Miniprotein binders against Putative type II restriction enzyme MjaVIP (mjaVIRP). Designs and how they scored, part 2

Target 1, 226 residues: Putative type II restriction enzyme MjaVIP (mjaVIRP), of Methanocaldococcus jannaschii (p81326)
Amino acid sequence: MLHFGGFIMEINHISKILEKEREEYIRNKVEEYLKQGFSKDDAVNKANQSWRTYIGHRIQDVIYNLLKKFLKDSGLKVTTDKALNNRNLPEELDKVKRLIAINYGEYLFLPDADVIVYKVENNDIKIIAIISVKNSFRERRFETTYWKLKLKESPVTSHIKVFLATPDKDNEISYKCPNGKPKKMRIILEYELDGIYFLKEDFEETEKAKHFGKIVEDIIEISKKL

## First folded at step 29 (miniprotein; from x18 with R17Y F47Y)

Design x20
Fold by OpenDDE base, fold request of step 32:
Structure x20 (fold): chain B 226 residues (1-226), chain A 100 residues (1-100)
Amino acid sequence: as target 1 above (226 residues)
Amino acid sequence: SPEEVYERIEELAEKAYESDDPKEILKIVEELVKIAEKTNDPFLVLYIVLELLDIAEESDDPELIKEIAKLLEKIAKESEDEWLKELIERLLKEIEERLK
């Protein structure tokens, strides 16, 4: 746990560190799209979109591997929605998939889940938490809230905690009422979700809005109550 | 892929934790360091540094701990990221305190 504290301070810089690669990445992607026959303006726009996706995935990978490492000693396991998309799953992952599935009548769909935390006890799987990792809120701002509400509709999934982890690069949800004006997104996300964890220092802390450094402890505590 | 590299790091770390032979552990540590030297991803390097620190903390062999410390110092010196260098230097101080 002591090493987690020192590491967490460096996570605050994750967005800035990855941004150093942006210029080279954009240049290379622009060249690629130009070779594909796109206009210069279209190539730049596509390159910027590609960058947002790329950096988002890198942050998700870092967070996933960190949580996997720090939760391992507590006997907790992690997986992703991507890993569950396979037709031939090991029995354990097949059970995880079934326990997070949302019913739409004739169809079952999985919630968006960058990290799924679960435990195995006496051959039974218990889902503890789903973590959504978002670098920015430019697209699908309330998607995580939608999945939380859908999970609440079933007694099978209603116990699953849903957390948002974000560096909030654009300061979209860091404060509730900056300059006396309420930020709807922060207020709604904090109200509907079980927690928001910031990969930065400059934010309004509340009972539900915490630094990312608290997420491991919080997950372990939840796991003990299930 | 980055995912494959993380899996390889985990496999190596697990082998190190299961080994009681300092020579075998050192070989694994050297392989982890080689991965760190070949990657341009500072977060992957950081992950390797954390694994190396865990291996050092679980070791009762002072010579192995000293060798890991030397390798961590090498990674720090070769780093183009000042934040990563500073972090490794802080972690090295913790290792040095354990060796006293």
Scores: ipSAE 0.352, ipTM 0.721, lowest interface PAE 1.6, mean pLDDT 88
Fold by ESMFold2, last read:
Structure x20 (fold): chain B 226 residues (1-226), chain A 100 residues (1-100)
Amino acid sequence: as target 1 above (226 residues)
Amino acid sequence: SPEEVYERIEELAEKAYESDDPKEILKIVEELVKIAEKTNDPFLVLYIVLELLDIAEESDDPELIKEIAKLLEKIAKESEDEWLKELIERLLKEIEERLK
């Protein structure tokens, strides 16, 4: 009865669904900042910044919980970089953390990933994919490609697929050549990453640029090859 | 907290999976519906709807399946989110096919 691709098509409207929250959120936040003593201009600027953080977090949570549910029956587990940064880390997650960490000489850092998919077989953990969830590309425009390139440098991590999931509301990467001119960000992201998954209906589909509804099938197929 | 709510939903779903008693499962389903009724987050409601569908899919008790369908209809009727209402109504058609 339950099918991720056909069932989750409503996720393509996530930006419009969440936009309904914006007016009330901004109004409440401006009032909070005014009561803290900020000027009206500062309060509005801070409220808009707070909204961008809030909406990004909301989208990440929706994606995380849906992937966790739909990947479970295939024996795949899901965690987050935030969970891996906790002080009291369960042994399983401690192993996941060690398996995705990037070595910078005497320093060890986690890649900036929002969602991490892995499996456990015979007491071994195999990381399948990481998914970066981006609501906008204002800053750190190529962050996800950097982490893909770093993961490819080691035999331990080179198999890990790196995906980008985005509603791309403002069409920053939805088309390769809008108005006949190559869009650098879309072209480089698609070239370097293993896939871009759009939470919207209108974008240029390719073998790597797909509707978000395809991500579960793709992850399951990749896991079978490992 | 949001994470605690999702963990409670998962715990309830696991209890339903472990049970062979339709009356116990129905009580769990009703608790899930109460969580859905207390939130204004349509994605949390969607998550609960998905768990209810899984419970119905695993059941071979027509009366339990009918009660789950009735509760899903209630969630859809009370929803202020038209997209969610339409989604639940589409899913209900699949449950009703199983009852034939």
Scores: ipSAE 0.570, ipTM 0.840, lowest interface PAE 2.1, mean pLDDT 87

## First folded at step 31 (miniprotein; from x22 with L46F)

Design x25
Fold by ESMFold2, look of step 31:
Structure x25 (fold): chain B 226 residues (1-226), chain A 100 residues (1-100)
Amino acid sequence: as target 1 above (226 residues)
Amino acid sequence: SPEEVYERIEELAEKAYESDDPKEILKIVEELVKIAEKTNDPFLVFFIVLELLDIAEESDDPELIKEIAKLLEKIAKESEDEWLKELIERLLKEIEERLK
C-alpha cells in the first residue's frame, strides 16, 4: 500500500471540505430553531454553536477511523474516550481505561483524550499515545498540556506520548511568530506536547510540528521503543 | 448512525481480507460500492475508496482488479467532490499500471 502520508494528504483539506457545507447546515439549523420558537438572534447563535460542536466531532471521527485503519497492520489498536466511558466495557478496554485514569484522591477520572493508541504484548496492555483533536482554540486552549502534565506524574503513564491534531483553520497556532510577534499558544503547546500534527498545508514546520500524514509513522516508531 | 456505517465498512473489508474466493470478494466490493452510492458524506466515500484500493492491492486476480477499477471509475464520475475525483483518478492510474 501507498505510505499513509502520501495516501492521506488530501485529508489536509478537511477544514475547507467541511466549510463548504457550513452555510447549508446553518440555514437548516436556524430554520429548525425558529420552528422551536427561538428568536432570530437566538436561533443564529444556537446554529453557530451547533456547527462548532458538529465540525469538531466530524474531524475527530475521521481521524479516529484513519488511525484505526492504518495502525492495525502494525499490531496497534485504537480506541476513544467515548468508547471507554461505556458502562459495559470489554475486559481489554477496561484495562486501557484504568491505565490512563488520573487519581484525584477519592476520585479517579479519565482524562479527555479523544483518541488512544495502545498495544497488547505478552498479555500486557501498553498505552502508546493519546491524540487530542482540536478544530479551534477558542476554549480550553491549553487542556492538552494539562493532560500531558498529569500523565507525567505517574511512572505508569509517564511514557505516554501526547499529540495534538488540528486543522487550525484560523491560524491560531500555525506560526511561532506571525507578524513578527511571538504566538504564546503555539510556543507553549509545541514546548509541552510531544507533537502537533496539522491537517493543513500552510504552517511553520518544526521537529515537533508536522503534517498529519507523518503521525502513523511516528506512532509506529514510538511503539517499537516501548 | 455514522458510527454504524464506519463499522459496517470495516466489517466488509475484514470479510474480503479473510476470503480467497474472488467471486465472494467481488460481492463484498459491490456491497461497499452500494454504501458509497447511498451516502452524501464524502469522507465515507473516501474510506470506501481506501478499502477498495486495499482489496485490489492484495488481490492476484486480474479480473477482480479490473472490476474494482471499473467501480472506482463509477464512484469518481458520480462524485460531486473534485478532491475525491482527483484522488480516485490518481489511484486508477496506479491500478492500471499493475494490470500491465
Scores: ipSAE 0.483, ipTM 0.811, lowest interface PAE 2.7, mean pLDDT 86
Fold by OpenDDE base, fold request of step 32:
Structure x25 (fold): chain B 226 residues (1-226), chain A 100 residues (1-100)
Amino acid sequence: as target 1 above (226 residues)
Amino acid sequence: SPEEVYERIEELAEKAYESDDPKEILKIVEELVKIAEKTNDPFLVFFIVLELLDIAEESDDPELIKEIAKLLEKIAKESEDEWLKELIERLLKEIEERLK
């Protein structure tokens, strides 16, 4: 497992692979919405929205399962915010939920956490990292940054690393200064987050901006310091 | 759903890891391959390939490893994705080197 881990994690062009299914998916969804009584224009718009959600979930599932698999040998565990959205949680997950909660005075809320990496040592849980998965930055561009900043405000959560994993299909954050013009989104995300991991080859690599294949190693290294 | 398939893949992998019987493991491997053949999701196929690789790496049975290699070759031939084919081909080379 260890020797292949880096190479196997080099999933490039995830978005391109999934786009092959787009036309058929859209066609089928349009037909479904037309049968429900929507106009053609509304059906197309809804189908496109459905596709964005669908592809986002698929990418998230891939990343989740990859991390779960490759972190297992290191004794690290992985969960999701969806798994924590239950009143009857196992003790372990209930502890995880409490350890990522953000204080808003009278209320505690969870950050957006597509993937949560944690370890269990001597019956104590330590949260290592939260990974946000985004296919597109058209909406809620700084949401991950907001959660990172909120997590820093408490000594309970300040140690939690926040990473962004993205194929960056539209090349919104792949380069800092394409054509000599600064990309505000890339610069801010790289500055505020602990790392950006790209599921593609064509990007500007920096200390914080790396290929997704490096994320497992980085998480393991962080876990050793906790 | 894709999630259900991921869960099934994980369940099968866990059963394989818990088994010391090469015949039982082979049946599980065959079931994984059947799932791969039925799905059009390249990522599900990818995860199946990863599980097959892990089973092969943990196995001390050369016959089982050889059979897994044959099944991986089959998956590669049936795949429409060049990246998956290339991945499997590279993995097969490594498996072959271990059998030597």
Scores: ipSAE 0.464, ipTM 0.788, lowest interface PAE 1.4, mean pLDDT 88
Fold by ESMFold2, last read:
Structure x25 (fold): chain B 226 residues (1-226), chain A 100 residues (1-100)
Amino acid sequence: as target 1 above (226 residues)
Amino acid sequence: SPEEVYERIEELAEKAYESDDPKEILKIVEELVKIAEKTNDPFLVFFIVLELLDIAEESDDPELIKEIAKLLEKIAKESEDEWLKELIERLLKEIEERLK
């Protein structure tokens, strides 16, 4: 994978690149909501919420396509929870869905797993890793940790690595002890997850908290052990 | 949609991988460049640049490699994104060294 390491430098700027789109996006959305009859205050609030959803999807799309491209030569395949929620799943994806689903009695739920990495060996599927993509931690701060713990409860899913990928623009989890005070969210996420991958340059690097450019090498290494 | 554009890029890349005809591959490369010229999404342009590099690296036809380098120069010149320009300049240096 001659170019993934070279790309790591560029993807650390993803928040700055996407921020260039914000002003025009917000302006267009405010106009759209005003035409629908919303007040200016409501239109602005809705536009800002729309932006947060939009930028999250943009980051997820980039991550999905990078992993798909750079893992293919290692025999690894990539899909998304959105693709797994389609009604008419191909047999391969139906197996992937069953291999990550968690049973709650009468209900079956997929973990919050934006991107799923798996391999196919002799028509048998092995789930390697699940990557949750978060652009902010204002809501559902520990959902990824919950899903890791649920996956550990079953021998079918206990091997699955659970990663968090984030630009963490607002430094919500970038440092363990900012200003000498422990940051609970960073400490718990790092303790419980198999890895946190930052799409930025400035953060406290540890054995589990790394630059996003390391993720492909880590996934390939893990896949060789399964 | 962005998903449809990424799928088209991947389809074109697979066609180029399966071909052993440099003229057919060049037509595919030119279609990839046209996609890059029509989008305002720098990440789509980035993925096209990566596919063009892969095609050049897999090729043993110096003329095809030179044409790809020329098209990469065009993408860099037209780009409004400094990080893309810097990436492409680095890739062109690698391609140039290979042609020596």
Scores: ipSAE 0.453, ipTM 0.792, lowest interface PAE 2.9, mean pLDDT 86
Fold by ESMFold2, last read:
Structure x25 (fold): chain B 226 residues (1-226), chain A 100 residues (1-100)
Amino acid sequence: as target 1 above (226 residues)
Amino acid sequence: SPEEVYERIEELAEKAYESDDPKEILKIVEELVKIAEKTNDPFLVFFIVLELLDIAEESDDPELIKEIAKLLEKIAKESEDEWLKELIERLLKEIEERLK
């Protein structure tokens, strides 16, 4: 009977811990690209791009496995966008995929739902929350907000909570008004999303902006209301 | 793949949870430790440490709990990650309190 916040606050340093591995990762990837015939300059650029993708997926995997472990005893299940994109999709996951798909007329698309929390009751699946995982906010800064708005448009998805989990490596959304200057991104993300969960120690805590260690209890409480 | 390793850790933890034989549980614990010894991924080690703690907490066999504590000490001693060593030391203090 581990409780998430009591043992796991050390994960608040995940981005800093992973950054220590960057130099060796880049060196190994440059060697791989050179063996494939790329020039030195191209190999370095590709290695840096590979690092950004790697660290994002690595953080997502850790979050997925933490949530899976700590939500299990509350009857909650967890999956990922990667699992939902597999060709051999079990019936349960196929239902999860259908329940988060967004209708664009002739087309159905999945939101960027990095981690999905759901429950199964009497063969009925209820999506509780999706968690977008971002290490930094260089590109597509409001993508998560867009998906929240799209989910709100349908009665079958309007109940789904949309959370952002982030180390906020570059300190882009940690404070609303640093030095008296409003941070548009933090203000809009906090306004539109159901919660922001920081994997870092220093940020402005609010009712919606919390330490990552609170996310398990929050999800459990939400699931009881559904 | 990393996904397969996490799934194996989960499978072993479930087997330990379902078993009521401390000798069988200890073998499962030792297999988890072997996985931790083969990886350089500190987060895989972290998840194994969490599973070992769960097994110790659910056990009422003091000798099994003592063996798990010894294995946790080994993991901490061999770890290059200060945050992981500090976490394990905190967990060991809680296990020691229980063994009183």
Scores: ipSAE 0.505, ipTM 0.818, lowest interface PAE 2.5, mean pLDDT 86
Fold by OpenDDE base, fold request of step 32:
Structure x25 (fold): chain B 226 residues (1-226), chain A 100 residues (1-100)
Amino acid sequence: as target 1 above (226 residues)
Amino acid sequence: SPEEVYERIEELAEKAYESDDPKEILKIVEELVKIAEKTNDPFLVFFIVLELLDIAEESDDPELIKEIAKLLEKIAKESEDEWLKELIERLLKEIEERLK
């Protein structure tokens, strides 16, 4: 399973595969927005925004299901922030929700958590990692860093690892200093986060910046130390 | 929804892992392949391929493994995605090596 796991986890072409659907998706959405009374320019802009959201969710679903499958044999469980937004949660998920909550004085809020990895030992829940999935960094570039810093502020959550998984479609963070110019975003994300995992081959590898195929092994190793 | 399809794939895979009857496993495999044929989502097909591979790896029945290999070849031929075709071809080579 592990030897196959590395190759199977190398989905380096996710963005390219999904891009094939873009033209048809945009066409259909433009037509939908035109029927709603939007101008042609507004319809195109809204369709492009809808596509970014849509493709982001699809990539998230793939990553979630991959992690769920490959972590199962290790006794590790996965969930999402979306699943935790329900009023009637099973006891296990209610505990998970409470253990990742960030204190804002009178209010508790959840960090953005596309994937939450946890284990259950002797009826106690331990949160291992939160994984943020980003296809591109056009909007809200440092949100994942914000949540990592907020989680560090409490002894309850300070141990939680925060990872970024990305195909980096636009090559925004693939290299630290392309052409001798430092990429601020790559440097800050790598410094503040516990790891960046790339769903591509062409990137600058470091101790914290790795191929996505290594994420399962890294999570399992962390889980053993907790 | 894609989520519902992922859940169905997982349910079928779990049933296959819990079964010791090759006939029941084959029926589950056929159902997985039918789902793959009906979906246009290459990632759903990809996950089905992964489950079929796991079933083949856990099987001690050479006939079942051969049937899974044939079904994988069918999926590859019907796929419009070159990446998925290449993946299946690589997996088939690995299955063939285990049958030796």
Scores: ipSAE 0.461, ipTM 0.787, lowest interface PAE 1.4, mean pLDDT 88

